VH-VL binders against UPF0738 protein ABC2521. Designs and how they scored, part 8

Target 1, 124 residues: UPF0738 protein ABC2521, of Shouchella clausii (q5wf04)
Amino acid sequence: MKQYKVSAIEVDEEASTVELEEEIDAQLAARLKPGKRVLVDSDQYAFIYILEDEEAFYAIRFEKNVWPALNEAHKLKTSYYVKLNEHTRLALVDMEEELVFLLENIRGNGNYGEAFEQAVNDAF
Short names: E, the ipSAE of ESMFold2; O, the ipSAE of OpenDDE; V2, 0.75 times the mean of E and O plus 0.25 times the DockQ between their complexes.

## First folded at step 4 (VH-VL)

Design a09 (from c12 with heavy chain S102T H107R; framework fv_cixutumumab; at its last look DockQ between E and O 0.04; V2 from the best seeds 0.00; counts 0 for: pae O 12.7 > 2, placed apart)
Fold by OpenDDE, look of step 5:
Structure a09 (fold): chain C 124 residues (1-124), chain A 125 residues (1-125), chain B 108 residues (1-108)
Amino acid sequence: as target 1 above (124 residues)
Amino acid sequence: EVQLVQSGAEVKKPGSSVKVSCKASGGTFSKYAISWVRQAPGQGLEWMGGIIPIFGTANYAQKFQGRVTITADKSTSTAYMELSSLRSEDTAVYYCARAYSTSWYGRNYYYMDVWGKGTTVTVSS
Amino acid sequence: SSELTQDPAVSVALGQTVRITCQGDSLRSYYATWYQQKPGQAPILVIYGENNRPSGIPDRFSGSSSGNTASLTITGAQAEDEADYYCNSRDSSGNHLVFGGGTKLTVL
């Protein structure tokens, strides 16, 4: 599964824009749809939003370095958009709802590991 | 090649404040973090805090919480560290460094690969 | 916050192998990073992510970890390796960094 790392999150009071370390090809960007799922990589300290086309799944990785900005967006309960390239922006549907669910599930849950839980508790 | 150029040596009196600058040149400033580390004469390295310039969010060592302020100006690719209420024990060389934070084989790591040459701050009456 | 501990000084004969060890609870969760520092100079990154070497660092430098410890090993010590070596890691919270006290390596 191709993974794209988040380089930055521009937080606005209504909407947050997710920037990627690399641009996504225009042809692929045009086919991508929100998967409406957020996964947790507790080993790598990342939240992963799933994108998909008709052929495969793709990942947007929110690693620990962007969690402060992610938390700011979370506190404001903004909508989320990812900038796939210069001309394509995609809504990360259900990002906030999924994040809220995960944060509640992580807190007090030892299945993710103590270190990860602590990191999440410190960041959010 | 990326370099970090720090401001010049400072001589300060107790109770005053010092602000050290760190300008990045030769590359991109900041999707990465800038850390500040100091070293008193004959002593070890001490992490003071860091900032992710693109976000403007800083974190600090507990020892310096409330006395240190780390900021960054993206337009000039410059990070700043201000230390207030200076004491004689604050006499040290202050370094800025470019930092990476990521994961490798399931574990997180943080490393500073580019360092400034350091700024000597002397606090004396 | 958590701390990292190092032996303050170690010696190694020229051409021999030496291991510098760092110990701390946070090392169970995070990799150690190692820096070399010579008098009057800024620190230099030598090992990160357990056993990754930046460009320009000789392959005689290597890293390892076990439990709550991390180690820097110099296999075939050279005279120029005489320096202070610091381990560094995130603390247990992951929000702060901490340095070991440093190890002065003397090459005999």
Scores: ipSAE 0.000, ipTM 0.606, lowest interface PAE 12.7, mean pLDDT 91
Fold by ESMFold2, look of step 5:
Structure a09 (fold): chain C 124 residues (1-124), chain A 125 residues (1-125), chain B 108 residues (1-108)
Amino acid sequence: as target 1 above (124 residues)
Amino acid sequence: EVQLVQSGAEVKKPGSSVKVSCKASGGTFSKYAISWVRQAPGQGLEWMGGIIPIFGTANYAQKFQGRVTITADKSTSTAYMELSSLRSEDTAVYYCARAYSTSWYGRNYYYMDVWGKGTTVTVSS
Amino acid sequence: SSELTQDPAVSVALGQTVRITCQGDSLRSYYATWYQQKPGQAPILVIYGENNRPSGIPDRFSGSSSGNTASLTITGAQAEDEADYYCNSRDSSGNHLVFGGGTKLTVL
């Protein structure tokens, strides 16, 4: 699966715009749909929003370097949009709902690993 | 909080099939992988395959290709493993486990942090 | 034949340090995961990634890797550490999980 690392999150009171380290070409960007799921990579300390097209899945990675901004968006309960390229933005449908559930599930849950749980608790 | 509850022990005849269930509680079922691991008496652990329910596609170890079917039902938060054409060597404890990975490639299963208690399947004539 | 090789048995004196090893070509590309299993019980996760320890696992357990070899080290072994230990990683194709044959640790 192709993975796209988040470089920054621009947080506003109602909406947050997620910036990627690399642009997604116009052909792919036109096909992408929100997967409506956030997964956890506890080894690399990332929350992963899934995007998809008819054939494949793609990952938007929120690594620790952007967790402060992600927490700001979370506390304001903003909607989320990812900027795929200069012309295309895509709503990350259910992003906040999924993140709320994961954060609640991680607290006090040693099965995620103590280091990961502690990192999440420190940041959120 | 997350628990995996497996179906009860089974006794089967050679040539038949068995279907073991694994019900997840306390978490979001469709977001994580479920792996199946078996252990014959006195033997080591053997990975059979797994599924990520949101994707619906199962991944099988080569040894079991063609005999095992792994499925998931999101509405009941339950995964299933069905093993067909049973032989006496299939006598084992069958575990389900919740799996994570450092890379979410859709078929990449990594570490298993929550395990079911196991389901004993005995195949005897 | 197993793609991950472990010694079948290792002994350690109480309070001493022991290293359990796992070898395989795929370990040059993928981290090993370590599980502890006591008789009649399901396995439990003890080390994942190179050296991450889940909550509830004593800090005397650590992991390391070099080349095609991963190691589980128990510093100051206790009687309760007597168990079978399995390494687990992706196979050479990268598509499937594989376990080593297991190492029975005896604490003397």
Scores: ipSAE 0.015, ipTM 0.560, lowest interface PAE 7.7, mean pLDDT 85
Fold by ESMFold2-Fast, scan of step 4:
Structure a09 (fold): chain C 124 residues (1-124), chain A 125 residues (1-125), chain B 108 residues (1-108)
Amino acid sequence: as target 1 above (124 residues)
Amino acid sequence: EVQLVQSGAEVKKPGSSVKVSCKASGGTFSKYAISWVRQAPGQGLEWMGGIIPIFGTANYAQKFQGRVTITADKSTSTAYMELSSLRSEDTAVYYCARAYSTSWYGRNYYYMDVWGKGTTVTVSS
Amino acid sequence: SSELTQDPAVSVALGQTVRITCQGDSLRSYYATWYQQKPGQAPILVIYGENNRPSGIPDRFSGSSSGNTASLTITGAQAEDEADYYCNSRDSSGNHLVFGGGTKLTVL
């Protein structure tokens, strides 16, 4: 699966803009839709939002370095948008709802491993 | 509300294969994992494996590795479980169930909240 | 073999409290999930993530965990609670699910 790393999150009171390390080309950007799903990469310390088109799935990776900004957006309960390129942004539908569920699920669970749980507790 | 509809009962000979289907209706098929669980007559539940449709990645219980194949077709919202080299001990009711799996690696199956009604597979000569 | 162990049967008088237990080393690391199964029916999720109850499951069902043991408690048992109860968790690798052998609950 093609993966895109988040470089920064610009947090405003009602909306947060997710910036990627690389731009997504215009043809693909026009086809992408929110997958409404967040997964946990406990080995590499990331939350992963899934995007899709007719053919494939794509990962938007929120790695540990952006967790402080992600926590700021989470505390404000903002909506989330990913900037795919200079002309296209996409709503990350259900991002906050998925994050709320995962943070509760991770806390005290043990299923993600002690190191990952501790890192999440430290950041959120 | 999500509902899982399974294919009908099968009678198979030893050494053959069976392929059971599980069609999801309502809700987002690719958002969840689909697990397969079987139950032999008068026996307990046994997890066989599961698939996360968004990756097409399946994970199998050790006992069934090499004999079971789990696949998913996003276009029809249908998961499949194929069991080969059938033995009389494979006579069972086979359930599909929707599972929460929060893991990028498909490891963290949290729970199975929606179950199909089961497909009876009988292996006899 | 029996990575999660349950007693095969337990009885409770109508209106009384019963505790069904599940034991295994993996429960030190992973929460148990509990399923109810009545004859001829598919299992129903009754408790997940140690002590969370799905919508529609009565308040009388609760879960707890301590060390290598998980418990399902039914307070004020009703006739309709008569069923087989299965615990479910991850194996020692963390990669596969395993079920306990099941406990048949009889409501007297």
Scores: ipSAE 0.452, ipTM 0.733, lowest interface PAE 1.4, mean pLDDT 88
ESMFold2 (binder alone), look of step 5: mean pLDDT 90; pTM 0.936

Design a10 (from c12 with heavy chain Y100F S102T; framework fv_cixutumumab)
Fold by ESMFold2-Fast, scan of step 4:
Structure a10 (fold): chain C 124 residues (1-124), chain A 125 residues (1-125), chain B 108 residues (1-108)
Amino acid sequence: as target 1 above (124 residues)
Amino acid sequence: EVQLVQSGAEVKKPGSSVKVSCKASGGTFSKYAISWVRQAPGQGLEWMGGIIPIFGTANYAQKFQGRVTITADKSTSTAYMELSSLRSEDTAVYYCARAFSTSWYGHNYYYMDVWGKGTTVTVSS
Amino acid sequence: SSELTQDPAVSVALGQTVRITCQGDSLRSYYATWYQQKPGQAPILVIYGENNRPSGIPDRFSGSSSGNTASLTITGAQAEDEADYYCNSRDSSGNHLVFGGGTKLTVL
C-alpha cells in the first residue's frame, strides 16, 4: 500500500487542512475516495487514515511529529480535509469520529503496548 | 443492519478441499476484519484465522498454517476460507465473524460482534 | 489448545449469582471477551474489552479481570441464560486469537 506522510495540519475553528510531504498526481487525486477508517501503527507511532480508489488502498500517515496539531483539531472537533495537490482537496469523512473511538480504545486496554499508550496519553 | 451470509453445507471426501464463502451486507466489509472460527460436533470454538480486506493481509492460527487460505474479494464484499487436505476431524460448523481490528499490522482482532449462521462441512467417504 | 482454561460445567439456582472464570497467562496483558452459545446457534458477543456490553445484552452480565484470570458474572441468573460460555483473548505472542474450552451453564 502506497503511503503519504502528513507534513503539517493547518487548524482553523471549523476545518483543518492536512498537508502532505508529496503531492498526489491529478489523475489519482480525481479517483480517490475516503475509506472512513483510521488505524494505529503502534510501532512507528502513527494514526493512519485510509483512502481508496476502485483498484487499491492508500495510507495517509499522521506521525508523532504532527500529533500536537492533530490534538488541536481534535479539541475543536473540526472537519478534516487533505490537500492532495494544488487544485484538489478531499474530505476525510469520519476522521474525528474514528479518532475519538481510538483514543478511548487505547486507554488502559494493553492492546497497543505501554510505550505507545503513554505517548498517546501525553499528546492527547 | 450488517449481516454475514455464508454458503451452504458441503459433503467432501478425505484429501479434497473445501471453500466456504462469507458475504457481508450493510456496507461495512472494508472497515472490519473477517475471522473464521470452527466448531466440531460437541466441541468448543476454534479460531482459524482472519483477514483485513483493506490490506489483503491474512493471519492464521498455528494449527492451520499450510492448510488454510483466507482471501477477500472487495468487488463482491465476500471473504473466503479454503481448507485443504481434508480429514474426518475437519467435520465441523465453520463460522465467519466480523472482527474489530484497529491495527495497521492486521493481527489485532479485538472482538467479534456479528457472526454468520455457520456452514456445516462433513468429511466422509 | 489449553492456553485459556475454563471449567467444563457450572450450575446456578434461578435468581442467584454465578461466576464463570477463564485462566491464562496472556490475560495478564490482554482483555478477555465472552461469547454465549445455545445449541444449534452461532455465538453471541456478551462482553468485550473487560466489561463492555453490546447493545441488547442485559445488565445482569458483567466482566472483570485480575492477574491471569478473567471472569464473567451473571447476577440474578434467568432460565434463558442456560448456554455454553466461551472466553476469548490473544495468545501469548499477541498475534492470534484463542478460545477457552467453554463452560456449560445449567440454571437449576
Scores: ipSAE 0.369, ipTM 0.745, lowest interface PAE 2.2, mean pLDDT 88

Design a15 (from c12 with heavy chain S30Y; framework fv_cixutumumab)
Fold by ESMFold2-Fast, scan of step 4:
Structure a15 (fold): chain C 124 residues (1-124), chain A 125 residues (1-125), chain B 108 residues (1-108)
Amino acid sequence: as target 1 above (124 residues)
Amino acid sequence: EVQLVQSGAEVKKPGSSVKVSCKASGGTFYKYAISWVRQAPGQGLEWMGGIIPIFGTANYAQKFQGRVTITADKSTSTAYMELSSLRSEDTAVYYCARAYSSSWYGHNYYYMDVWGKGTTVTVSS
Amino acid sequence: SSELTQDPAVSVALGQTVRITCQGDSLRSYYATWYQQKPGQAPILVIYGENNRPSGIPDRFSGSSSGNTASLTITGAQAEDEADYYCNSRDSSGNHLVFGGGTKLTVL
């Protein structure tokens, strides 16, 4: 699965804009849809939002370095948008709902390992 | 609401293989894991394995390693469980169930909230 | 594989409270999920994540856990609660699911 790393999150009162290290080309960007699913990469300390097209899945990686901004957006309960390139922006539908569920699920149940659980508790 | 529809009952000879299908309708099937659970007559539930269609990766319980293959076809929203080298002890009802999994690596399963009605597989000499 | 242990049978009088237990070391790390199964039917999810009820499950069902033990409690048992109850959790690796042996509940 092709992966795109988040470089920064610009947090505003109602909306947060997710910026990627690498822009997504216009042809792929036009096909991408929100997958409405967030996964946990406990080994590499990341939350991963899934994008999709008719053929494949794509990962948007929120690694530990952007967790302070992600927590800021989380506390404000903003909507999330990813800037795919200079001309295309996509709503990350259900991002906040998924994050709320995962943060509660991670606490205290051991499913993701103690080190990851501790890192999440420290950040959120 | 999502439903899981399983293929019909099968009668098989020892040494053959059986392939059971599980088709999802409603909701977004491929974003969740599909587990396979069997139950021999008068016995308890036994988890066989599961697949997370997004990754195409399957995980199998130790007991079934080498005999079971779980696959999924995103285009038809259908998961399959194939069990080979059938023995009389494989006579059971085989259920598919939608499972929640949040692991990027496709390892951690959670709970199974939607179940198929089951497929009876009888292995007779 | 008997990683999770349940008593095979329990009885309760109509309208009384019953507690079904599940024991195993993995329960120190992972919450138990509970399923109800009636004869000839597929299991249904009753409790997940220690004490969450899916839509449609009556309030009389609740879950709890302490140490290596998880419990399903039915307060004010009804005739239709007569069924087999299975606990489910992860194995010691955290990667696979395992079921308890099941508890047959008889409502007298």
Scores: ipSAE 0.401, ipTM 0.775, lowest interface PAE 2.2, mean pLDDT 88

Design a16 (from c12 with heavy chain F55L S102V; framework fv_cixutumumab; at its last look DockQ between E and O 0.02; V2 from the best seeds 0.00; counts 0 for: pae O 13.8 > 2, placed apart)
Fold by OpenDDE, look of step 5:
Structure a16 (fold): chain C 124 residues (1-124), chain A 125 residues (1-125), chain B 108 residues (1-108)
Amino acid sequence: as target 1 above (124 residues)
Amino acid sequence: EVQLVQSGAEVKKPGSSVKVSCKASGGTFSKYAISWVRQAPGQGLEWMGGIIPILGTANYAQKFQGRVTITADKSTSTAYMELSSLRSEDTAVYYCARAYSVSWYGHNYYYMDVWGKGTTVTVSS
Amino acid sequence: SSELTQDPAVSVALGQTVRITCQGDSLRSYYATWYQQKPGQAPILVIYGENNRPSGIPDRFSGSSSGNTASLTITGAQAEDEADYYCNSRDSSGNHLVFGGGTKLTVL
């Protein structure tokens, strides 16, 4: 699965824009849809939003370095949009709802490991 | 040139149902979608839902979910919109329109370029 | 669900330029479509895909977008441009359509 790292999150009062380290080509960007799911990579300390087209899944990785900005967006309960390229943005549907669920689950669940749990608790 | 001809005006009682038809001519019915949009007197446009006739799949606005049914008959190039449990606030002009959804190299947009003349539905006791 | 907001009314002097703006979070992801409607008539498509103009629409009509906004601009307003203008786009989910509340344009 192709993964794209988040370079920055621009937080506004109602909406946050997610910037990627690399641009997605126009053809792929045109086909991408929100997967409406967020996964956790407790080994690499990342939240992963799933994107999809008709053929494959793709990942938007929110690694530890952007968690402070992500938390700011979370506190404001903003909507989330990812800038795929200069001409295409995509709504990360259910990002906030999924994040809330995961944060609650992580705090009450030892399956993620103590180190990861502590990191999440420090950031959020 | 594609034209959309809608059925005539309807007067209905509260609690009843109305079914409006939209017949397409002058084009290939299967190449586009049909959207339904209504407008209450003195109010703005409101999207109700749409159908892709070739697929037979319809999408509905949340407001009308469970109360509206949109269908299409490819053999007659006719789309239908049925609204049940009518209320006084359902009094409006109902439009059908030819719709295109475009996704082209990062450009995503939806437009309705051909409209019917509208069907007036009046709901009164 | 997503919403689009428009000013309910704007005025423009004959021959001058006016901009009608539509605002909503879904516009961050999807282009706006613009419709013109005159009393007793069905809406007419005037701009789609940010700045595409259908055949028959004068070149004084143009579209633009920025952030969570989309705009319809009439450069050199004519008397016949007096009408209601509606913006439209997909909602944030991409599965539904939503209209703005409409803007009544008066040409003075």
Scores: ipSAE 0.000, ipTM 0.591, lowest interface PAE 13.8, mean pLDDT 91
Fold by ESMFold2-Fast, scan of step 4:
Structure a16 (fold): chain C 124 residues (1-124), chain A 125 residues (1-125), chain B 108 residues (1-108)
Amino acid sequence: as target 1 above (124 residues)
Amino acid sequence: EVQLVQSGAEVKKPGSSVKVSCKASGGTFSKYAISWVRQAPGQGLEWMGGIIPILGTANYAQKFQGRVTITADKSTSTAYMELSSLRSEDTAVYYCARAYSVSWYGHNYYYMDVWGKGTTVTVSS
Amino acid sequence: SSELTQDPAVSVALGQTVRITCQGDSLRSYYATWYQQKPGQAPILVIYGENNRPSGIPDRFSGSSSGNTASLTITGAQAEDEADYYCNSRDSSGNHLVFGGGTKLTVL
C-alpha cells in the first residue's frame, strides 16, 4: 500500500488541516475518497488513516512527531482535512470518531504492547 | 444494515477442494477483517483464519496452514475461503464473520459482531 | 490440547445467577469475547473487550477476568438464555484466534 507521511497539522477551532511530506498528483487526488477508518502501527508508533479509490487503498501516516498537534485537534473535536496538493483537499470523514475509539481501547490493553501504550498515554 | 451473504451448500468428494464465498455490505470491506469459522456436526467453533481486505493480509490458524487460502475481491466486496485436500472430517458448517481489527500488520483480530448464516459443506462419495 | 477450556455443561434456575468460565494462559494477556449460539443459528456476539455489550444485548450479561480465567455472568437467567456459550481469545502467539469448547447452558 502506498503510504504518505504527515509533516504537520494546522489546528484551528473548527477544522484541522493535515499537510503531507509528499504532494499527491492531481489525477490520483481527484479519485481519492475517505476510507473512514484508522489503523494502528504499534511498531513504528503511528495512526494510519485510510484513503481509497476504485482500485486501491492509500495510507496517511500520523507518526509520533505530529501527535502533539493531533492531540490538540482531538481535544477541540475538530473536523479534519488533508491537503493532497495545492488545489485539492479531502475531508477525513470519521477521523475523530476513529481516534476516540482507538485511544479508549489502547488504555490498559495488552493487545498493543506496553511501549506503544505508554507512548500513547504520554501524548494523549 | 450490515449483512454477510454466503454461497450455497456443497457436496464434495474426498481429495477435492471447496471455495466458499462471503459477500459483504455496509462498508465492511473498508473497515473490518473477514474471519472464517467452522463447526462440525455436534462440535464447537473453530477459527480457520481471516483477511483484512484493505491490507490484503491473510492470517491462518496453524492447523489449516497449507490447506486454506483466504482471499478478497474489493471490486465485488466478496471474501473467499478455499479448503483443499478435503477429508470426511472437513464436513461442517462454514461461517464468515466480520472481525474488528485495528492492526496495520493484519494479525490483531478482536471480536466478530456480524456473522453470515453459514455454508454447509459435506464431504462424501 | 485446547488453549481455552470450558466446562461442557452448566444449569441455572430461572431468575438466578450463573457464571460460565473460560480458562487459558493467554487470558492473562488478552480479554475474552463471548458468543451465544442457539440450535440451527449462527453465533451472536454477547460480550467483547472484557465487559462491553453490543447494542441489543441485555444488561443481565456481563464479563470479567482474573488471572487465567474469564467469566460470563448472567444475573437473572431467562428461558431464552438457554444456549451454547463460547469464549474466544488469542492463542499464545497473539496472532490467531482460538475458541473454547463451549458450555451448554440449561435454564430449569
Scores: ipSAE 0.432, ipTM 0.788, lowest interface PAE 1.9, mean pLDDT 88
Fold by ESMFold2, look of step 5:
Structure a16 (fold): chain C 124 residues (1-124), chain A 125 residues (1-125), chain B 108 residues (1-108)
Amino acid sequence: as target 1 above (124 residues)
Amino acid sequence: EVQLVQSGAEVKKPGSSVKVSCKASGGTFSKYAISWVRQAPGQGLEWMGGIIPILGTANYAQKFQGRVTITADKSTSTAYMELSSLRSEDTAVYYCARAYSVSWYGHNYYYMDVWGKGTTVTVSS
Amino acid sequence: SSELTQDPAVSVALGQTVRITCQGDSLRSYYATWYQQKPGQAPILVIYGENNRPSGIPDRFSGSSSGNTASLTITGAQAEDEADYYCNSRDSSGNHLVFGGGTKLTVL
């Protein structure tokens, strides 16, 4: 599965725009749809939003370096968009709902490992 | 309402294999894991393994490593469990269950909230 | 595997309180999930995440943990609570799930 690291999140009062380290070409960008799912990489300390097209899944990785901005967007309950390239933005549908559930499920839950749980508690 | 519909009962000879299907309805198949749990007559529950369809990789209990293959077909919302080299002690009811797991690695299954009704597999000479 | 240990049987008088226990090294790090199974039926989830009760499960069911032990407590036991109860958690490696051997609860 192709993974795209988030370089920054521009948080505004109504919407947050997720920037990627690399641009997604126009052909792929036109096919991508929100997967409406956030997963956890507890070893690499990342939240992962899933994108998809008709054949494959793709990952948007929110690593610790962007967690402060992610928490800001979370506290404001903004909508989320990812900038796929200079001309294409895609709504990350259900991003906040998935994140809320995930954060609540991690707190007080040793099933994810103590170090990961502590890192999440420190950041959010 | 999410339901898991399993394929029908099977009678198999020792040394053969069986493939049980589990079709999910009423929910997003790729968002959850599917676990397989068996129960021999009069015995307890035994986790065999599972798969998170969005990741495509399966995780197997050590006891079944090498004999079980778990797959998923996103387009039909169906998971499969195939058990090979069948022996009489494999006679059991085989359940699929929807497992809530948020782990990228597919091995941190948290709980199984929806269960299929089970598929009876009988292995006899 | 035998990483989670449950007593094979426990009895409770109607209306009384019972604890069903589950012991294992991994329970120091991971919470137990509890399932109820009646004869001829698929299991149902009764407790997850230490003490979360899914919709439809009576509030007489609760869970707790301490050290390497998880417990399922049923207060005011009813006849319909007679069933097999299984704990389930991650194994010592953290990579797989394991079930305890199950406890048959008899309501007297």
Scores: ipSAE 0.092, ipTM 0.710, lowest interface PAE 5.1, mean pLDDT 87
ESMFold2 (binder alone), look of step 5: mean pLDDT 89; pTM 0.930

Design a19 (from c12 with heavy chain S101T S102V Y109V; framework fv_cixutumumab)
Fold by ESMFold2-Fast, scan of step 4:
Structure a19 (fold): chain C 124 residues (1-124), chain A 125 residues (1-125), chain B 108 residues (1-108)
Amino acid sequence: as target 1 above (124 residues)
Amino acid sequence: EVQLVQSGAEVKKPGSSVKVSCKASGGTFSKYAISWVRQAPGQGLEWMGGIIPIFGTANYAQKFQGRVTITADKSTSTAYMELSSLRSEDTAVYYCARAYTVSWYGHNVYYMDVWGKGTTVTVSS
Amino acid sequence: SSELTQDPAVSVALGQTVRITCQGDSLRSYYATWYQQKPGQAPILVIYGENNRPSGIPDRFSGSSSGNTASLTITGAQAEDEADYYCNSRDSSGNHLVFGGGTKLTVL
């Protein structure tokens, strides 16, 4: 699965804009849809939002370095949009709902691992 | 209500293959993993493998490696388990079960919260 | 191979407490899940993530873990609790699921 790392999150009162380290080409960007799913990468300390097209899935990685900004967006309960390239952005549908669920699920759940649980507790 | 609907009972000959289907309804297929678990008459539960549709990669128990193939068709919300080179010891009830998974690696299927009713496969000559 | 071991049978008197145990080295790293199976039926999930109950599972069911052992406790056993109980967790690699052999609970 192709992965795109988040470089920054621009947090505003109602909406947050997720910026990627590399842009997604126009043809792929036109096909992408929100997967409405966030996964946990407890080994590499990331939350991963899934995008999809008809054939495949694509990962948007929120690594530990952007968790302070992610927490600010979380506190404000903003909508999220990812800037796929200079001309295209896509709504990350259910991002906040998924994040709320995961943060509650991580609390006291040893299947994530102690170090990851502690890192999440420190950040959120 | 979310349900897993399995295909009907099958009687197969030794050496043949069987392909059992499991159709998910009521929920988002891509949010869940589908596991296959079998139970021979009077015996315990045995995990065969599973697939996480979001990764497209199946994971198999060592005992079944090389004989089992698990696939998923996202467009029909259907998972399949095909078992080849059937032997009399493969006579069992085959269950599909969904598991909510939050793991990026696809190895951490935590629990199976919804189960199909089972498909009886009888291998006889 | 069997990586999780359960006693094959246990009995409990109506209204009393019973503990069903599951033992294996992987339980030091991963929580066990517990499934109940009645004759002719598919299994149902009763405990996951150490001590979480799905909606619809009575409060009398609880889970615990210590070292290489996971336990399912039924406090105040009822007749309808008579069933086979299976523990489930990961193998030593963490990549595959394995079931215990199952414990038949008889409610006297």
Scores: ipSAE 0.255, ipTM 0.700, lowest interface PAE 2.6, mean pLDDT 87

